VHH binders against NH(3)-dependent NAD(+) synthetase (nadE). Designs and how they scored, part 18

Target 1, 296 residues: NH(3)-dependent NAD(+) synthetase (nadE), of Coprothermobacter proteolyticus (b5y8q4)
Amino acid sequence: MNTAMEETQRIEQFLRKALVSERKHGYLIGVSGGLDSAVVLKLLVQAVGKENVLGLILPDRDTEKKSTTLARSLLEQEKVPYKVISMTPLLRHLGVYKDMPLFLLPTRGLKESIVRRFYNDYTKKLNKPVFFAQWEEPPTQLPYFYEGIAYYRIKHRVRMATLYYYAEKNDYLLVGCTNLSERLIGFYVKYGDDVCDVAPIAHLYKTEVRQLSEYLSVPEDIRNRPPSPDLIPGITDEYSLGINYETLDQILAGLEEGKTAEDLKQLFPADIVELVINQVKFTQKLEGKPYMLKRA
Below, E stands for the ipSAE of ESMFold2; O stands for the ipSAE of OpenDDE; V2 stands for 0.75 times the mean of E and O plus 0.25 times the DockQ between their complexes.

## First folded at step 6 (VHH; framework vhh_sonelokimab_d1)

Design f3 (from d55 with R27F E106R; at its last look DockQ between E and O 0.92; V2 from the best seeds 0.00; counts 0 for: pae E 2.9 > 2)
Fold by ESMFold2, look of step 6:
Structure f3 (fold): chain B 296 residues (1-296), chain A 124 residues (1-124)
Amino acid sequence: as target 1 above (296 residues)
Amino acid sequence: DVQLVESGGGLVQPGGSLRLSCAASGFTFSEYAVGWFRQAPGKEREFIGAISYSGDSTYYAVSEKGRFTISRDNSKNTLYLQMNSLRPEDTAVYYCAAQPGWYDLRDSSEYDYWGQGTLVTVSS
């Protein structure tokens, strides 16, 4: 990418142009307390002014309190109006919390421990990290495997529906926070956090978003958090992937530069290179629309 | 059991002062923005002002600027309204209210919790 200053200016101009082109008055953003949404929030305020941005904080029962605290603090520092809307009543009504009965465990620490034990068992039995295995039929019965998949995916979809409702109510564009690393390997939920009207950091690797966060003076306590969707206790991005973003982004950037799998295997473990390359190929085949018959 | 309980209302002469309190219980007060509204007899409910969850930001209705001061003490779960230079037109039932965000502060429908009110009468 360009220097942080040049890239920031480029993104800000893109954000201003999108409002004019779409004849909208502002942006709606979900603020998670994580790095990507903090970077995007800073860019929005600089591009279009705090009065033309509305923030939503969308916690549920399993959201870490620190996530909501950090999101609220950032929005107040930036003087952006915001709503806090609990997703818990909707998720409870749908029966989501019964499918993963974490409510039977008395503390968050115990919830995290049990969830990690299931993930570790899945990883051993599937011979790969759960993120990469989630579309495969397991060779043995894995308790709560499909329930867990449905559990985290529905939360993204409920959030997406809520975000668009408030964007439509305000005649605002919905801004998305998905980065290039996530896009290339499919680390998002179809019809969830992947949908938006404007995606200002979709061209930047996660590590490049981190560089912008330093330039934009995103608070250190946000920058130091491990990336996480904060939807399932104990599960961060890198835990689910089994790969840190530094390694992932170096492999992805190498592929962009034209390096072969063999070139990359000289620099990184062969099994990791194969996982990433195969996932990129798999993601390229996703069309994002239903299979449809052609008109006869 | 969520409660907001106003106190400190009463009869005061024009030009006088009153300090209203609002005691909160049953929710995490320090996570909520809180505000004051009033309703005079036969009139619609009127926004007075609000203070953010931390106390760092305040917002006042333009007509009340300088006469009324909102403050909070999160350690005591209490919101305050200091009213000075009172006029007969300030006669109303005063309500405290709380919302978890900082949005559309004048719109009473944005507030989740409400007190029962305390009567302030400015008479002569």
Scores: ipSAE 0.439, ipTM 0.800, lowest interface PAE 2.9, mean pLDDT 89
Fold by OpenDDE, look of step 6:
Structure f3 (fold): chain B 296 residues (1-296), chain A 124 residues (1-124)
Amino acid sequence: as target 1 above (296 residues)
Amino acid sequence: DVQLVESGGGLVQPGGSLRLSCAASGFTFSEYAVGWFRQAPGKEREFIGAISYSGDSTYYAVSEKGRFTISRDNSKNTLYLQMNSLRPEDTAVYYCAAQPGWYDLRDSSEYDYWGQGTLVTVSS
């Protein structure tokens, strides 16, 4: 990566150019209170000015209050106009909360504990972190496994739909906040948070995004939070992955540099290296195309 | 139940001052931007100004800038409108409103909650 300053300038220029090329008037961004969206928001404001940015906070029942607070605070600090739209009514209407009845639990703490218990059980039975296992048939029936997946994905997709609605209403480009680490291993929801017009940090590893966040003076409260989509209580990115982003990025960077699996296994646990490599390969094959017959 | 209750309206002479209050209940007041609107008889509702959830930002209609001051006390769940140098044309029902964001402040449709209004009459 370039220096934080150089990269910031590069991304800003990219953002300005995209806006002109697409003949739009501004950017719409979902702000979650997390690091990635914070970095992107800062970049947008610097690139095109606060008056050309619209933020959306899209909480639901499971969203941590702190996330919304941080998002609002950041938007206020940047003097960016923003809307807060709850997804809870729509998700409720779809029956999403009934399919995974966390509402039967009286406190968030209990919800988190129960969810983690399930994840731990899944991890044990799957003999791998849940994220890596979601693409395979479980060896045994796992209670609420598919319901959980559906629960997670629908929220991203509802967010996506909402974001685009407001982007289009304002003749804005939708900016995405997915980073390179997430992209390489497919740690995003298809037709969810991967869908955007412009992805300004898609080329940066999570660790590079962290470096950039410091340079951009992202609030410490945001920088110190564990990465999380905040869609399921108690589950962070690293919890799902079973490894931290530092390790993941080192493996991914090694692969990028041409290191072999054997080389990487000298530096990292063999099982983790294999999981990441296989996942990267799998992700590369994932194309947004349905199964189709070829033209005869 | 969500409630916004305006108070402080009444009769005032031209050149006088009046302070309106809006008491909020039934929702987390400190998370909402709040603002003032007014509607004179036979006229459309008019935006006066708004204040952000934290109180750090204010926005006023150009016509009212300098005469009117909006403030809030989150500890009391109360919004204020200080009106100075009142004119007969300021005669209207004044409404407080709340929205969860900070967007298109002049658009009344962006506000989720509304008060019933308080009448201000400026007359000699």
Scores: ipSAE 0.880, ipTM 0.950, lowest interface PAE 0.5, mean pLDDT 94
ESMFold2 (binder alone), look of step 6: mean pLDDT 84; pTM 0.845

Design f4 (from f3 with T28E; at its last look DockQ between E and O 0.96; V2 from the best seeds 0.00; counts 0 for: pae E 4.6 > 2)
Fold by ESMFold2, look of step 6:
Structure f4 (fold): chain B 296 residues (1-296), chain A 124 residues (1-124)
Amino acid sequence: as target 1 above (296 residues)
Amino acid sequence: DVQLVESGGGLVQPGGSLRLSCAASGFEFSEYAVGWFRQAPGKEREFIGAISYSGDSTYYAVSEKGRFTISRDNSKNTLYLQMNSLRPEDTAVYYCAAQPGWYDLRDSSEYDYWGQGTLVTVSS
């Protein structure tokens, strides 16, 4: 990555050019209270001005209140107009909350504990962290496994639909907050948080986004939070991955530099290196579009 | 049971001052921005101004700048509208309203909760 200053300037120019090219007047951004959206929000304000940015905070029943509080505080600090729109009524109507009956548990702490016990059991039965295992058929029936996958993924898709509605309603571009680490291993939901009009940090590893956050003066409360989609109680990015971003990004950067699996196994546990490499290869094969017959 | 209850309205002479209050209950007041609106008989509802959830930002209709001040006390779940230099044309029912964001502040449809209003009459 260039210096933080040079990279910020480059991203700002990219954001300005996209508005001109698409003949749009501003950007719509989902602000989660997490690091990536905070960095992108700062970049947007610097690039096109606070008057040309609209924030959306999209909580549901399971969203930690701290996430909404931090998102609101940041938007107010940046003087960006914003709406808060609960996804809970739509998710309830679809029956999503019935599939994982967390409402039977009286406290968030208990919800988190139970969810983590299920995730730990899945990890043991599948012999890998849940993120990497989600595309495999389990050798035995695992309670709530497919329900959990659907639960997690539909929330991203409802967020995406809501974000695009408001972007189009305002004639704005939807900015995405996916970073390079997420792109390389497929840590996003197909037709969910991977969908946007402009992706200003898609070329940066998570750890590089963190570096930018310091330069951009993102509040410490946000910078120090564990990364999380905040969709399922107790489940952070690193809990789902079973690996922290520091290690993940070092492996990914090593691959970018041409290091072999053997080279990387000298520095990191062999099982982790293999898991990451195999996931990168798997992700490279994803087409991102439906199978289609060619025109005769 | 969400409620916004305005108080402090009444009869006041031209040039006088009046402080309206809006007491909030049944929701997390500190998470909501609040707007003040008024409606004179036979007129459309008119936006006066709004204050952000934290109180750090205010926005006023151009016509009311300098005469009216909006404030809030989150510890008491109360909002205030200080009105100075009152004129007969300020006669209206005054409403407080709340939204969870900070968006399209003049558009009454963006506000989830509304008070019943308090009458302010400015006459000699």
Scores: ipSAE 0.300, ipTM 0.729, lowest interface PAE 4.6, mean pLDDT 89
Fold by OpenDDE, look of step 6:
Structure f4 (fold): chain B 296 residues (1-296), chain A 124 residues (1-124)
Amino acid sequence: as target 1 above (296 residues)
Amino acid sequence: DVQLVESGGGLVQPGGSLRLSCAASGFEFSEYAVGWFRQAPGKEREFIGAISYSGDSTYYAVSEKGRFTISRDNSKNTLYLQMNSLRPEDTAVYYCAAQPGWYDLRDSSEYDYWGQGTLVTVSS
């Protein structure tokens, strides 16, 4: 990566150019209270001005209050107009909460504990972190496994739909907040948070995004939060991945540099290296096309 | 139940001052931007101004800038409108409103909650 300053300038220019090229009037961004969206918001404001940015906060029943608070605070600090739209009514209408009855638990703490218990059990039975196992059939029946996946994915997709509605309504580009680490291993929801018009940090590893966040003076309370989509109580990114982003990014960067699996296994646990490599390969094969016949 | 209750309205002479209050209950007041609107007889509802959830930002209609001041006390769940140098044309029912964001402040449809209004009459 370039210096934080140089990269910031590069991204800003990219954002300005995209806006002109697409003949739109501004940018729409989902702000979650997390690091990635904070960095992107800062970049947008610097690039095109606060008057050309609209933020959306899209909480649901499972969203931490702190997330919304941080998002609102950041938007206020940047003097960016924003809307808060709860997804709870729509998700409720779809029956999403009934399919995974966390509502039967009276406190968030209990919800988090129970969810983590399930994840730990899954990890044990799958012999790998849950994220890496979601694309294969479990060796045994796992209670609420598919329901959990559906639960997670639908929220991202509802967010996506909502974001685009307001983007289009305002003749804005939708900006995405997915980073390179997430992209390389497929740590996003297809037709969810991967869908955007412009992805300004898609070329940066999570660790590089952290560096930018410091340079851009993202609030410390945002920077210090564990990365989380905040869609399932108690589950962070690193919890799902079973490894931290530092390790992941080092492996990914090593691969980018041409290091072999054997080289990486000298530096990192062999099972983790294999897991990441296989996931990267799998992700590369995933095309945005449905399974279909070719013309005869 | 969500409630916004305006108070402080009444009869005032031209050039006088009046302070309106809006008491909120039934929702997290401190998380909402709140604003003032007014509607004179036979006229459309008019935006006066708004204040952000934190109180750090305010926005006023151009016509009212300098005469009217909006403030809030989150500890009391109360919104205020200080009106100075009142004119007969300021005669209207004044409404407080709340929205969860900070967006299109002049658009009444962006506000989720409304008060019943308080009448202000400016007359000699």
Scores: ipSAE 0.883, ipTM 0.951, lowest interface PAE 0.5, mean pLDDT 94
ESMFold2 (binder alone), look of step 6: mean pLDDT 84; pTM 0.845

Design f5 (from f3 with Y32H; at its last look DockQ between E and O 0.90; V2 from the best seeds 0.00; counts 0 for: pae E 3.0 > 2)
Fold by OpenDDE, look of step 6:
Structure f5 (fold): chain B 296 residues (1-296), chain A 124 residues (1-124)
Amino acid sequence: as target 1 above (296 residues)
Amino acid sequence: DVQLVESGGGLVQPGGSLRLSCAASGFTFSEHAVGWFRQAPGKEREFIGAISYSGDSTYYAVSEKGRFTISRDNSKNTLYLQMNSLRPEDTAVYYCAAQPGWYDLRDSSEYDYWGQGTLVTVSS
């Protein structure tokens, strides 16, 4: 990676050029209170000015209050106009909350505990982190397994739809906040948070994004938060992955440098290396084409 | 139940001053931007100004800049409008409104909650 300064300049120029090329007037961004969206917001403001950026905060019932608070604070600090739109009514209407009856639990703490219990059980039965297992049939029936998957995916998709509505309404480009680490292993929701017009940090590993966040003076309370999509109580990225981003990025970078599986297994646990490599391969095959017949 | 209740309206002479208050309840006031609108008889509702949830930012209509000052006290869930150098054309019903974001502040449709209004009459 370039220096933080050089990379910042590069991304800013990229963002400015994108607006010109697409003949749009500004950028729309979903702000979650997390690191990635914070970094992207900072970059946007620097690149095109606060007056050409619109932020959306899209919480639902399961969103941690702190996330919304941090998002709001950041937007206020940057003097970026923003809207807060709850997804809860729509998700409720779809029956999403009934399918995973977390509402029966009276406190967030209890919700988190129960969710983690299920995840731990899944991990044990699957003999691998849940994220890596979601693409294959489980060896045994796991209670609420598919419901859980549907639960967090629908939230990303509803967010996506909402973001695009407001982007189009304002003749703005939708910016995505997915990073390279997430993209390489497919740690995003198809037709959800992967969908955008411009992806300014898609080429940066999570660890590089962290470096940029420091350079861009992202608030410390955002920088110190565990990465989380904040869609299911108690579940962080690293919890889902079973590894931290430092390890993941080192493996991914090694692969990029041409290191073999055997080379990487000398540095990292063999099972983790295999999981990551297989996932990367799987992700590369997952292209957005539906099953279809070839032209005869 | 969400409530915004304006007070402080009344009769004032031209050149006089008046301070309006808006008391909020039933929602998290400190997380909402709040603003003032007014509607004179036979006229459309017009934006006066707004203040961000933290109070750090304010935005005023150009026509009112300098005469009117908006402030808030989150500990009291109260919004204020200080009006100075009042003119007969300032005669209107004044409304407070709240929105969860900071967007298109002049557009009344962006505000989720509204008060019932308080009448201000400027006359000699």
Scores: ipSAE 0.876, ipTM 0.947, lowest interface PAE 0.5, mean pLDDT 94
Fold by ESMFold2, look of step 6:
Structure f5 (fold): chain B 296 residues (1-296), chain A 124 residues (1-124)
Amino acid sequence: as target 1 above (296 residues)
Amino acid sequence: DVQLVESGGGLVQPGGSLRLSCAASGFTFSEHAVGWFRQAPGKEREFIGAISYSGDSTYYAVSEKGRFTISRDNSKNTLYLQMNSLRPEDTAVYYCAAQPGWYDLRDSSEYDYWGQGTLVTVSS
C-alpha cells in the first residue's frame, strides 16, 4: 500500500468519481462500531462531506451494546446524520431466534460461555476452526451446527436488504466495508455483506486498514477492539478463523509476492499455511454466480 | 412503559421567561436525541429544536432566533427548554419527543416517543 496519506487521497478520489459517474447525491453506510466501517466512514466524510453521507446502525438482539454505543458516538463526532433500526423484529418474525434459543440464558456472559463451548466442541470434532469447516458435512451429529450457520448468515442478508432499501430511498450509493483479507478467504456472507455499489477498502489487507485507522484518527476504543461481526455472542473474527489477522495477512501478502507454499511453511505452521492456501483457491472458484446453462 | 412528561408550563407575561422540563422513563434516554415541538390552536405542529444524545450538538429552527436554549442532563433523564423574551405568538402546547438517531430532525414522524404536552400561555 502507498503511504497512508497517498492511499487516503486515492480512495477519496475514487469515492468522488463514483458519485459523478453514477449521478448520485451521496453514500449510505452501515456503521457497526468496528474498525472497517469506522475507516470507511472517515474516508466518506473527507471525500464527499458529512451532509452527503447517511449512516445506519442495524443492531439485533445479540448485538453487543458497546457496538451500538461506539457506532453512535463516531457518527455524532463526524456530524453525520444517522438512523438506528433494530433488525430484531424481522429476525423474530422469521423465527431465527428460535433456532438458537439463547433467550433461555439470563446474562450475556452466560450466552457467550455456552456459545464458545459449542464452538470449541465443533473445532475439536471437525479438527479445524469453524469458519473453514462450515462447508463440510460433520463426521458426527453436532448440535446447532447448521442452525448456527443459518443464524449467522441470515443476519447479514437482512442487514444488507435494509441497507439497500435506505440507499434507494435516498438515491445514494451503498458503500461496502469488506477488506482484501476477507475477500481473499471468503470471510463474508454470499448475498449479504459482500454486495454493495462501491467498495473503497477491498484492495487493503486488514492490517493495512488498521494503519489507515491510525492516520484517520479513528477513536482508540474502536481501533483496539477485536474484529468481530458481532452477530453471535462471544464470537470474534479471529476466534472463528483460529488465526490472527497479523499471521493471515502475512501469508496472503506472501502469496501476492509470489511465495510458494514451501516458502511460507518456513515462516508459519504448515497446517495453517495449507488451510489458508486451500481457502484462497476455494474462494476464487466461487465467482458469486448461479450455475447456468450456456445458450445453445 | 415509555414516558415523556413535560412540566413547567403556565401563564407568563410578554417579555417573560419560562423553563420547561421533560422527564423521561422507560427507555434509555442517554441513547436518544430529543427535541421540542409546539402546536398553537388551529396551527400545525412546529419544530423548535433538538439536542443530540450526548448533548454535544444542538439544532434550532431558524425562526427561533436565539430566544430558546435546549439542554439535557442525562444523569437525571431530563430535557430542558429555556424560553426567553416570550411573545403572545409563543402561546402553544409544547411537546418533547425522542428518536434513537440524529436524522431529519424537523420531521415529527422520525420521533418514536412523545410527551402529552404542557400548555404555555403568553398574555397580560
Scores: ipSAE 0.414, ipTM 0.789, lowest interface PAE 3.0, mean pLDDT 89
ESMFold2 (binder alone), look of step 6: mean pLDDT 83; pTM 0.838

Design f6 (from f3 with D104E; at its last look DockQ between E and O 0.91; V2 from the best seeds 0.00; counts 0 for: pae E 3.3 > 2)
Fold by ESMFold2, look of step 6:
Structure f6 (fold): chain B 296 residues (1-296), chain A 124 residues (1-124)
Amino acid sequence: as target 1 above (296 residues)
Amino acid sequence: DVQLVESGGGLVQPGGSLRLSCAASGFTFSEYAVGWFRQAPGKEREFIGAISYSGDSTYYAVSEKGRFTISRDNSKNTLYLQMNSLRPEDTAVYYCAAQPGWYELRDSSEYDYWGQGTLVTVSS
């Protein structure tokens, strides 16, 4: 990555050029109260002006209230117009909350505790962190395993559909907030948060996004929050991955530089290196189009 | 049960002042932007102004010419409209309204919650 100043200028030019190329006048962004969307929001305002950006805050029942508060505060500070649209009625109508009846638990603390117990049980029985295990057939029946996967993923897809609806209503481009670390290991939901028209930080590791956030004066309250999609009580990115982003990004950067698995195992635990390398290879297989017959 | 209740309307002489209140209940008032609208007999509803969820930003219709001030007290769940230098053409039913965002403030369809209105009559 260039210096933060140089990289910011490069991204801003990219964002301005995309509007001209697509004959659009603005960007729609989902603002979560997390780091990546805050960085992208700052970049958008600097690139195209606050009057050409529309923010959406899309909470559901399981969203921490602080996330919505931080998102509102940031949008107000940047003087960007925004809507707040609860996803809860749609998710309830689809029956999503019945599959994971967390509403029966009286406090968020109890919800988080119960969810973490299931995650810990899954990790032990699958012998790897839940993120890496989610595509495997479990060796034993695991309660709520597939329901939990569907629960998590449908929320991203409902958000994606809502974001595009409002982008198209305003004739705006949808900007995505996925970073390079997430892309390389598949830490996104297919047809969910991976879908956008413009992806201004997709070339930056998570730790590089953190560096930009300081340069862009993203509020400390946002910068210091653990990364999380905030869709399931108690579950952060690093909890699901079992690896912190500093370690993950160093392994990924090493692979980019041409280091071998053996080189990396001298610096990091062998099992972690193998998990990351295997996940990167697996994710590359997911990049194809739908399976289709060739025209005869 | 969501409610917005306006009060403080009444008869006032031209040139006078009046302060309207809007009491909110049944929702988290501090998470909503709130605004004032009015409707004179035989006229369409007219936007007066709005104030953001925190109170840090205000936006006023050009027609107000600096005569009106919107404020809020989140600890009391109350929105206020201070009206000065009142004229007969200010005679209308005044409504408060709330939306969770800060978007298209003049567009009444963007507001989720509405009060029943309070009548202000400016007459000799």
Scores: ipSAE 0.403, ipTM 0.781, lowest interface PAE 3.3, mean pLDDT 89
Fold by OpenDDE, look of step 6:
Structure f6 (fold): chain B 296 residues (1-296), chain A 124 residues (1-124)
Amino acid sequence: as target 1 above (296 residues)
Amino acid sequence: DVQLVESGGGLVQPGGSLRLSCAASGFTFSEYAVGWFRQAPGKEREFIGAISYSGDSTYYAVSEKGRFTISRDNSKNTLYLQMNSLRPEDTAVYYCAAQPGWYELRDSSEYDYWGQGTLVTVSS
């Protein structure tokens, strides 16, 4: 990566150019209270000015109050207009909460504990972190496994739909906050948080985004939070991945540099290296096309 | 139950001053932007101004800037409107409103909660 300053300038220029090229008036961004959205928001404001940015906070029943608070605080600090829209009514209407009845648990702490217990059980039975296993048929029936996946994905997709509605309503580009680490391993929801018009940090590893966040003076309370989509109580990114982003990014960077699996296994646990490599390969094969016949 | 209750309205002479209050209950006041609207007889509702959840930002209609001041006290769940140099054309029912964001402040439809209003009459 370039220096934080150089990269910031590069991204800002990119953002300005995109608006001109697409003939739009501004940017719409979902702000979650997490690091990635914070970095992107800072970049947008610097690039095009606060008056040309609109933020959306889209919480639901499972969203931590702190996330919304941090998002609001950041938006206020940047003097960016923003709207708060709860997804809970729509998700409730779809029956999402009934299919995964966390509402039967009286406290968030209990919800988190139970969810983690399930994840730990899944990890044990799958012999791999849940994220890597979601693309394979489980060897045994796992209670609420598919329901959990559906539960997670629908929230991202509802967010996506809402974001685009307001983007289009304002004649804005929708900016995405997915980073390179997430993209390379497919740690995003198809037709969810991957969908955007402009992805300003899609070329940066998570660790690089962290460096950039420091340079951009992202609030410390945001920077110190574990990465999380905040859609399922108790589950962080690293919890799902079974490894931290530092390790992941080192492996991914090694691959980018042309290191072999054997080389990487000298530096990292062999099982983790294999998981990441296989996942990267799998992700590369994923096309945005449905299964369909070729023209005869 | 969510409630916004305006007070402080009344009769005032031209050139006079008046301070309105809006007391909020039934929701987390400190998380909402709040604002003032007014509606004169036979006229459309008019935006006056708004203040952000933290109080750090304010926005006023151009016509009222400098004459009206909006403030809030989150510890008291109260919104204020200081009106100076009042004119007969300021005669209206004044409403307080709340929204969870900071978006399209002039658009009354963006506000989730409304008060019942307080009447201000400016007359000699």
Scores: ipSAE 0.877, ipTM 0.948, lowest interface PAE 0.5, mean pLDDT 94
ESMFold2 (binder alone), look of step 6: mean pLDDT 84; pTM 0.846

